# VHH binders against Mitochondrial Rho GTPase 3 (MIRO3), part 23

Target 1, 175 residues: Mitochondrial Rho GTPase 3 (MIRO3), of Arabidopsis thaliana (Mouse-ear cress) (q9ma88r425to599)
Amino acid sequence: RKVVQCFVFGPKNAGKSALLNQFIGRSYDDDSNNNNGSTDEHYAVNMVKEPGVISDTDKTLVLKEVRIKDDGFMLSKEALAACDVAIFIYDSSDEYSWNRAVDMLAEVATIAKDSGYVFPCLMVAAKTDLDPFPVAIQESTRVTQDIGIDAPIPISSKLGDVSNLFRKILTAAEN
Short names: E, the ipSAE of ESMFold2; O, the ipSAE of OpenDDE; V2, 0.75 times the mean of E and O plus 0.25 times the DockQ between their complexes.

## First folded at step 19 (VHH; framework vhh_rezetamig_d1)

Design x5 (from v3 with I102V; at its last look DockQ between E and O 0.83; V2 from the best seeds 0.73)
Fold by OpenDDE, look of step 19:
Structure x5 (fold): chain B 175 residues (1-175), chain A 120 residues (1-120)
Amino acid sequence: as target 1 above (175 residues)
Amino acid sequence: QLQLQESGPGLVKPSETLSLTCTVSGGSISSGSYYWSWIRQPPGKGLEWIGHIWYSGRTYYNPSLKNRVTISVDTSKNQFSLKLSSVTAADTAVYYCARERVFEEYFDSRGQGTLVTVSS
């Protein structure tokens, strides 16, 4: 498969838009990146390349932010059919963000199961430049263990630290 | 058509526990797509979020109220409830139960509200 469709879930202010912007090479300081929800573009497309290697195995990754606007996109069973991998991004400094992300993951997993869809799910701990909420490590470990998924992937869009996320997403989709 | 209706006493004495129930009709509480929430509006003030409960029983409360708030759900009756302990005059407000969409993060339905006055 040359194209991988990644659905990006997460609560408000979890860093979804920032992640998408980084994926397409926009800097965090770019005013266009701070367009909190006003951008009509809820997806980003780019090639994920192996560092220092020219390879025909380069894959196209599509990040689609799951955002429901008044006019349109509702998470439906049918919509999930296009999902190759789902990531759930949360603000690692905000317990509320974590709780909502966990519930989203659980619900998506349920819908997928009921619909006969199979795709991997990844947790993404964003804004690691901030202090984590006190029970973040414990809760993240517990939940990921209980659900049977990998530990959350830490990132910081502000610091430009997204080093292996996109490759991990592709790897997950291949497994 | 989804309807939410608050019920409970309109008067509570200081230090007592405020207790309200929200009856949901036209839709099931047993869905992972929604949070069942309590909100209040004190006189002359803006709306304050109290907390919510997920169908599984998972709750999250406003940190400012966390130690006094308990939200529960009864799926058999299609109801969820609010308990607020150790009330003071500051807890006088119109209380609303509401349904929040988990993924879209907005309230798509709300009750008419019920005034609860804390007075001796």
Scores: ipSAE 0.787, ipTM 0.915, lowest interface PAE 0.6, mean pLDDT 89
Fold by ESMFold2, look of step 19:
Structure x5 (fold): chain B 175 residues (1-175), chain A 120 residues (1-120)
Amino acid sequence: as target 1 above (175 residues)
Amino acid sequence: QLQLQESGPGLVKPSETLSLTCTVSGGSISSGSYYWSWIRQPPGKGLEWIGHIWYSGRTYYNPSLKNRVTISVDTSKNQFSLKLSSVTAADTAVYYCARERVFEEYFDSRGQGTLVTVSS
């Protein structure tokens, strides 16, 4: 079984933690509401059955939310060395969330290219059960086409949407 | 080591344009890890975010101000600037420039602030 490391980026309140919680598996949190301690990496791990795979073997998918540490570590080439695929989650009802996610993707791509790493990047439109911000679908489709990545993958509270995302992540990691 | 310094006129007439420059020293403005932001505090009120610019030139502005705000960057001078048009007395405030970490989403540096008074 191959372990696929998926780094999860996106602005606050876009749905990163909710996505990790929906991915049934092990996770830990070194921080809480009543704690002013350090922020640490948050991850979820589970096995995912790939559609179209006839080997009867599952792949292990690790979703890892990159969080700030107490010593103020910045995103660096060393942090990205383990990344097999990066996803960028944004709140589809919030234009600020979208704009910030685009910038995060562009910066991760720049650091990766400068370091000689190659891994796919995916945009994930969260909270699609809410009203999108004006021109959201047109803008996100145009920008992802301009960058050369697939249109954003929608997720909502519906269970089927999340399973499709995990399979798309695994497919992207193979390429 | 990083220092942010606001500069510009402290007095602006109503209906004119407020213009401020932030000079960055001890670090480069050309990093994609940071936004360069303007914040203000009117007398006796809380902080209000005005907007930010990324080194590439991408901007996002507070929706309540967006029709009057322009933020720009000059990488050759390691500076970024604010223009706020059609000012009124309500725009009297202490204006701060600040650096925000894109991924960590917090301000890790702020200038000392400069008072701008809108008065005839």
Scores: ipSAE 0.601, ipTM 0.840, lowest interface PAE 1.3, mean pLDDT 80
ESMFold2 (binder alone), look of step 19: mean pLDDT 88; pTM 0.893

Design x6 (from v3 with I29F; at its last look DockQ between E and O 0.70; V2 from the best seeds 0.72)
Fold by ESMFold2, look of step 19:
Structure x6 (fold): chain B 175 residues (1-175), chain A 120 residues (1-120)
Amino acid sequence: as target 1 above (175 residues)
Amino acid sequence: QLQLQESGPGLVKPSETLSLTCTVSGGSFSSGSYYWSWIRQPPGKGLEWIGHIWYSGRTYYNPSLKNRVTISVDTSKNQFSLKLSSVTAADTAVYYCARERIFEEYFDSRGQGTLVTVSS
C-alpha cells in the first residue's frame, strides 16, 4: 500500500496539532487565539522510510486531524470511508483527556462497525514527559485490554522524533 | 426541536444535597455522539463545568467538586439529574443542563438555567 490515510482524533489540547507539526516540521507559533475563532483544518503528509528498502517502495503517510465546520456537523460515516487507521491521542497528565479519548474511540468504532468499515484503532499517550494522572498505567492497561486494542503508544511533547509511532501506524494499516 | 428544561428547588440549606432534574424533549439519550452535562455560573464568575454522563452510563465529574457530584439518567422519563452533596454558599449559582457534541467539543443545546441559592 503506497498511501495510508490516518485519521487523528482526540480532545482539544491533547497534542494533535503538535504531532502533525512534528511530522512535517511545521510550527504553529502564531497567536491563533487573538480572535473569537473556530478550529483550523490541519493535515500532514510525509514519507516513512524502512531500513534497507528502496525509496520508491516507501509508504506515504497522511495524518489528518479531524475537525468539523462550526455548523455543528457530526462525524459522518461518509467521512470514515477514507480511513485506513484511526489514532486517538490524549494528554497522559490529564484524566479528563483520557476519558474523552476512550469515549471517542468507542464511538468511532461503533460508527465504523455499523457502516461495514474495518480499520485498526490505536491509542496514543501524549506528553509522557509530564507527570501522569493517578493510576494512568493501571487504567489504560485495563481499558485497552477490555476493548481489544494494544496498550497506548507513548510520545513526549519534548522529543522531536516520533518515527516509532509512524512506523506502528503503517504496520497497523497493513495488518 | 431539542429542548432542555431544568427543574428543582431554588433554595437549599447548607450541608444538604442540591438536586436538579433536566427534562429532555425532542431527543433521546441513545446516541454516543453526545454528552449530557451540568454546568453552573456562580454570581459574577464564568461558567464552571460540573460533569457529564454518556449514553453508556459512563460519567466524569469536575475534580474540583471533591466527589460531591452524582449525575444519572432516567430514560423512561427522558430526564437526567444532578445531585451535589454537602452544599455551601459557594455552590450558589445558576445551574444549566446542556448537551455537548463529543467530537466537536461544544455545547449545542442548553436549558434556560435555574438559580439555586444556598442559604439558611
Scores: ipSAE 0.654, ipTM 0.859, lowest interface PAE 1.1, mean pLDDT 80
Fold by OpenDDE, look of step 19:
Structure x6 (fold): chain B 175 residues (1-175), chain A 120 residues (1-120)
Amino acid sequence: as target 1 above (175 residues)
Amino acid sequence: QLQLQESGPGLVKPSETLSLTCTVSGGSFSSGSYYWSWIRQPPGKGLEWIGHIWYSGRTYYNPSLKNRVTISVDTSKNQFSLKLSSVTAADTAVYYCARERIFEEYFDSRGQGTLVTVSS
């Protein structure tokens, strides 16, 4: 069994915590794994089963949400060393959320590149149960094409099935 | 130590353009981890976000002000500027330039602020 670590980035109210909770069926805070003082990480750990495949091939997926402590969070080379895949979640109804998520992706990619790290990045369009911001489709397509990543994965923690997201995360980590 | 300092006229006539400059010392615009932001506080009101500029030159503005706001950067002078056109009395406020951490989403540094009064 392989463990895949997925870093979850995104602006406030993008649905990060909701995604983690949905992944495990409840809220979970693991303070024991928090690196003393600089980062407060919220963890969600679960197995992702592949349909029609024997259970011994199942992979463990760890979703890590980085939250800010009083001293803030410094995205560093060391922090990204453990990342197998990064997802950038945004509120699909909020243009500001989209813009911030794109900038976060660009910065993480830059830091990773400079550090010699190679991991896939995925955009996640959350809250699809809400009306998208007017230029959402055009902007998301344009930006993802320009930076050479897949189109954003739509999800709704409120209404939607997020099972496809988790499988896609694992698939990305394998490529 | 990062320092930000606002400068510009404290009085602007209605319909004119408010222009302010923020001089940054102890830091640079080369990092993608920060937004260089303008915020303001009208008398008796809370803080209002105006907009920011990213190191790449990408700008994002408050939708309520978007059509009147321009933020630019001069890397040679280590400055970024605010222009607010067609001002009215409602634009009277203390204006602050600030640096925002994009991942943490808080301002880790801010200028002392400068009062700009819109009056004929």
Scores: ipSAE 0.807, ipTM 0.925, lowest interface PAE 0.6, mean pLDDT 89
ESMFold2 (binder alone), look of step 19: mean pLDDT 86; pTM 0.878

## First folded at step 20 (VHH; framework vhh_rezetamig_d1)

Design y1 (from u3 with Y106E; at its last look DockQ between E and O 0.65; V2 from the best seeds 0.71)
Fold by OpenDDE, look of step 20:
Structure y1 (fold): chain B 175 residues (1-175), chain A 120 residues (1-120)
Amino acid sequence: as target 1 above (175 residues)
Amino acid sequence: QLQLQESGPGLVKPSETLSLTCTVSGGSISSGSYYWSWIRQPPGKGLEWIGHIWYSGRTYYNPSLKNRVTISVDTSKNQFSLKLSSVTAADTAVYYCARERIFDEEFDSRGQGTLVTVSS
């Protein structure tokens, strides 16, 4: 398969929009400016080149930010069927952001399971240019271990440090 | 239709513990898609978020109140509760329980509120 669908979850100000913009080569912009309850789809599509892989095998990655409808969030079975990978992005400097992202992951996993779907989930620690919240390292490691997922992937959209994330997403989809 | 209703004493003495219960009807508290939150509004001031609880019992509190706040949930009764210890006059407020969607952080339902006055 040449196209991978990645669903992007995360709390407000976690850097979702910034990540999507960066993925398509746009300038850095914090998602705080897009914290409306819009039902509009927000997605980014780009090719991801893999080192040592022939060019014709390059994969297309679609990052899709999940938006909540006015009637509330209901992740439909049909929507989940399209998900190859789910990432949960949080502000690594904000413990509240972390906690919400963890709960989101748990809830998405539950909904997926109930719907008969299984896909890999990745935590993404954004805004690493900021000071981490005091128990960030220990807490993130502990929680990811407990739920059986990989350690959070650190990124900084502001610093342009996202080079490894997209490849990891594709790798996760292949496993 | 989802309804939230606050209940508890309207008067609390200084240094005592404020205790409120929110009764949820028309919907189950045992949903992972929502936080069950407490907020308050002191007279003449804006709304202040106190904290929330997830159906699993996982909580998060406002850092300014963290040491004094305990939120609990009783899924069997479809209720969640607030305890605020060591109250002072500054804790006088209308207290609201609310449901918050975890994915977009919107409060989609809230109680009518209950006034709690801290006075000797």
Scores: ipSAE 0.838, ipTM 0.938, lowest interface PAE 0.5, mean pLDDT 89
Fold by ESMFold2, look of step 20:
Structure y1 (fold): chain B 175 residues (1-175), chain A 120 residues (1-120)
Amino acid sequence: as target 1 above (175 residues)
Amino acid sequence: QLQLQESGPGLVKPSETLSLTCTVSGGSISSGSYYWSWIRQPPGKGLEWIGHIWYSGRTYYNPSLKNRVTISVDTSKNQFSLKLSSVTAADTAVYYCARERIFDEEFDSRGQGTLVTVSS
């Protein structure tokens, strides 16, 4: 079955670990005794139901946080070689979080272009159940339109919001 | 090895502008993987982040200081600078310049610091 590799970026406290923990907490069956649902911050693997599919066919989605090497190397060609989709999570109530996520996206896109890799990039607005920073909706919509990506995908603590994100990741990887 | 060094006047009069320069050696300021940051520590207090600049010139400032702070970069001199306007005694501190990795948000290099005293 097809495996989708989604790389997860974003500043500290934006919600990366919470997203990975929520994703890995879903039930799954596995034939390998060595394949275990990890609870650490590096990656999470689960099965996701494709939107509109009536068959039993599902895709395997891997959410992976790219590791920073001990020597201070931030990203490598090898790190991005397997990327099918990159997401950039920010705290929608924190303008600093937003600004840093935009810069992270720009730098990943530069590294990917220089390495010959092409994959979609998605912005993810976390904590949308809190008050957004001033002008957040107008600014985030304008910036994402200017750089040619979709408006940020909102997620909150409400039931169902993170499932929609996973489906949108799979849809983006299809293109 | 990368080195950061602060320079500028150690004494600034109230109401004037504090101006510092950070000279970067042993590495290039023109890298997208890093922010170039100013941090200060007032006497007897903890570290306070002032703001940062990306090599492109894009800045973000501590909201408590934002209307008084300007950070700029000069890539041809491999330097970045801080200007803090309308200083008072509360701005007396040790000022540090630092390099911050944007993906893991760690400061991996910092200058020795320079004491700036605001006094008449």
Scores: ipSAE 0.629, ipTM 0.847, lowest interface PAE 1.2, mean pLDDT 79
ESMFold2 (binder alone), look of step 20: mean pLDDT 89; pTM 0.905

Design y2 (from x1 with I29F A98T; at its last look DockQ between E and O 0.76; V2 from the best seeds 0.71)
Fold by OpenDDE, look of step 20:
Structure y2 (fold): chain B 175 residues (1-175), chain A 120 residues (1-120)
Amino acid sequence: as target 1 above (175 residues)
Amino acid sequence: QLQLQESGPGLVKPSETLSLTCTVSGGSFSSGSYYWSWIRQPPGKGLEWIGHIWYSGRTYYNPSLKNRVTISVDTSKNQFSLKLSSVTAADTAVYYCTRERIFEEEFDSRGQGTLVTVSS
């Protein structure tokens, strides 16, 4: 399987658009996608390569930002069927963002389960260039352990520190 | 159609506990896609978010009010409630109960609001 579909969830201002932009090599300052309150699907497609390795078996990763329609959660059963891995991004400096992301994960997992779909879920701690909320480390670790997922993956789009995320996404999808 | 209605005393004395109830009709707390929230608007000021409760009972409060706020749900009555302890004049406001879509972070339903005055 050469194409992996990654659904991207997260609260507002969690850095979803920034992540997508960075994935396709756009500048962090390119806010063109940040204001798109449109119901249009936002996605980014790129190849994920191992550093220093030239391989003809490189995988294509599709990051699809999930948007919500006016009638509710746009993820239909059919849409979730296409999900190979889901990531939940939150602002690591904002406890509210964290809490909402956790609830989103739980809700998506519930919907998926009810629909008969199983895919790995990853938490992504974004904006690590900012000070974390006071109980961020302890709470994030505890909650992820409680729900049986890996510890949040730290990233900073502003600093360009996203090197491990895409590989981890692919790895998760393969397991 | 979903309807929310606030109820409770309109007058509370300083240091006492403000208690409001939101009665929900045309919907239920069974969905994980919604937060049930309280917000308020003091006279001459903007809206302030107080907190919310999820279907699981999970709550999150505004940090500025966290120590004084308790939100609870009574699924048997289709109600959720707000308690705000140690009130002062600063807590005088129109209080609204709302339903919030968790993925959109938007309120899709709100009550008419109820004025609560803190006065001796």
Scores: ipSAE 0.822, ipTM 0.932, lowest interface PAE 0.6, mean pLDDT 89
Fold by ESMFold2, look of step 20:
Structure y2 (fold): chain B 175 residues (1-175), chain A 120 residues (1-120)
Amino acid sequence: as target 1 above (175 residues)
Amino acid sequence: QLQLQESGPGLVKPSETLSLTCTVSGGSFSSGSYYWSWIRQPPGKGLEWIGHIWYSGRTYYNPSLKNRVTISVDTSKNQFSLKLSSVTAADTAVYYCTRERIFEEEFDSRGQGTLVTVSS
């Protein structure tokens, strides 16, 4: 797969905009005025080298933050048709952020299942340079095991941790 | 047209349980895109979030209220309820029920509010 569409979900202030800004390569090349007047999109595009693959197999990774329509349909089935992988970012220092991200993942998974779409889902623990909320490691391990996904991928403000996230996104999209 | 209406006693004795019901009209509890929440405004203070319930029955409550909060749903009556135990004068407030969009994190409907006074 040459272009990977990664949808980015998560509560406000969890770190979604910071992640997209760190990944900026081509976001200024697209028109800010989309013809789809029902949604505003925030996205970043760049090339990412996969670990252990030859250089001609570099992939274009698109990270998209999708706004949901306010017309009586919450998350559009049509919006999910383009999704290759979904990530759910939460603030690891904030139990409310974690709780909401879990519910967001479950709802996206439900909509995808009802629509016949299949894509991997990843949890991303942001702000790991801060103190985690109480029982964060035990809770996140238990919940991710119960729903059958990998343990949350940690990121911080350091660029190296973010680069590893992008590689893990591409690996998930292959499987 | 979604409408929310709070009901319940306006006066509660200290140490007892405050109990309120929100009747939902023009909507249902079947969608996972919404939380059903309780908020309150004590006199002279800002709004304080109490907690929410999701369509699955999953709840999350304001930690500052510890385990005094119970939120539940009765789908047969299209209602959801708040119980707040061991009340004191500090729990005197206008109580509102709301619906919140989980992805946008916005309250898209709120009841008119009901004043509950905790009297000694």
Scores: ipSAE 0.683, ipTM 0.869, lowest interface PAE 0.9, mean pLDDT 79
ESMFold2 (binder alone), look of step 20: mean pLDDT 83; pTM 0.845
ESMFold2, look of step 21: ipSAE 0.602; ipTM 0.827
ESMFold2 (binder alone), look of step 21: mean pLDDT 83; pTM 0.843
OpenDDE, look of step 21: ipSAE 0.789; ipTM 0.919

Design y3 (from x1 with F103Y; at its last look DockQ between E and O 0.61; V2 from the best seeds 0.00; counts 0 for: pae E 2.6 > 2)
Fold by OpenDDE, look of step 20:
Structure y3 (fold): chain B 175 residues (1-175), chain A 120 residues (1-120)
Amino acid sequence: as target 1 above (175 residues)
Amino acid sequence: QLQLQESGPGLVKPSETLSLTCTVSGGSISSGSYYWSWIRQPPGKGLEWIGHIWYSGRTYYNPSLKNRVTISVDTSKNQFSLKLSSVTAADTAVYYCARERIYEEEFDSRGQGTLVTVSS
């Protein structure tokens, strides 16, 4: 498969917009500035190259941010049908952000299961340039273990440390 | 139509525990799409978020109140409750239960509110 659809979930100020911008080579910008009640689709498309791997075909990654519509967002079976990978991004310095992201993951997983869809889920610990909230590492490890997913992937859009995430997303989609 | 209704005593003595129940009608509390939240407004002050509970029983509280707050849910009764221990005059407020959309972080429904006065 040449195109991978990645759905991006996360609470406000988790860095979703910043991640998308960085994916397409835009300058760093906090998603807090772009959080409005817009019904517009927020997505980023780019090619992901693997260092040291000679491939005949480059893979295209689409990051689609789950946005709130004016009438409210209700995750539907139809919406999840196109999802190859789901990532749940949270602010690693904010315990509230973490808690919401965990709940979102659980909810999406439940809906997917009930709908007969199976796709990998990844947690993304954003804003690692900030001090982590207390017990962040322990909590993250515990929850991911309990849910049966990989440990959160640390990133910092501010520092430009996001390249490994995109490769991991593609790898997850292939498994 | 979704309706939320607060119930409980309107008067609580200092050092006692404030207890309120929110009864939800016109919709199920057993949905992963919502948080069930408590908020309050002291006289002359703005709204303060107290905490919320997910249908699974998972809770998160305002750090300023965390040690005194307990929120519980009873899915069989379609209710969720608030307990606030060791109350003082500062806890006098109109208390609201509300439903919050999990993805949007917005309240889409709220009760009429109930005044709770802390007084000896």
Scores: ipSAE 0.810, ipTM 0.920, lowest interface PAE 0.6, mean pLDDT 89
Fold by ESMFold2, look of step 20:
Structure y3 (fold): chain B 175 residues (1-175), chain A 120 residues (1-120)
Amino acid sequence: as target 1 above (175 residues)
Amino acid sequence: QLQLQESGPGLVKPSETLSLTCTVSGGSISSGSYYWSWIRQPPGKGLEWIGHIWYSGRTYYNPSLKNRVTISVDTSKNQFSLKLSSVTAADTAVYYCARERIYEEEFDSRGQGTLVTVSS
């Protein structure tokens, strides 16, 4: 797989825009070009080297923040057809952010299952430089294990280096 | 089109339980893309989010109220409801039910509101 499409979900202010900004190579704001109503989408595209590969075998990673806004249309199975990996970012200092991200994951997984799509889902714990809400780490580990996904991947908005996350996204897409 | 209508008593005595029902018409409550939310506006104050329920029954409540709040859903009646226990005069407000889009995090439909007064 030479181009990996990663869909980025998560509540407002969880760190989605910061993640896309840290993955600077190409940024793209897009209103929807399908036949539904208006849509705002953010893209970031860059090349990511996996350890042990040469540059002419590098992979292109596309991070897409997909938000479809119209009168009666929401995220659809057609929108998910291109998804290779879905990540769900939450603010680890905010219990509401965690709860919403879990629900987003469950809904995306339901749409994917109903459509016959199979792609990995990853939880991403943002803002780990802040104190987490009480029991956040223990609870999130248990919930992700119960769903059958890896424990949330921590990132810090304060430090700005998220290259390890991008490599984990590519690794998940290979499996 | 989609409409939400609050119903329930407009007067509740202190220490009792405030109970409201929201009837949804023109759309289904059984959609995974929406939360069904209760919001209130006390006199002279801004809107205060009370909590929401997902069609699966999963809830999340405003931490300042969570010990007194129960939100439930009845998908067969296309309704969801609010119970707020141990009310005081501070709970006097206009109560709204609303639909919230999960991914966009915005309310795209709201009822007309119902005033609930807590007084002796």
Scores: ipSAE 0.429, ipTM 0.766, lowest interface PAE 2.6, mean pLDDT 78
ESMFold2 (binder alone), look of step 20: mean pLDDT 88; pTM 0.896

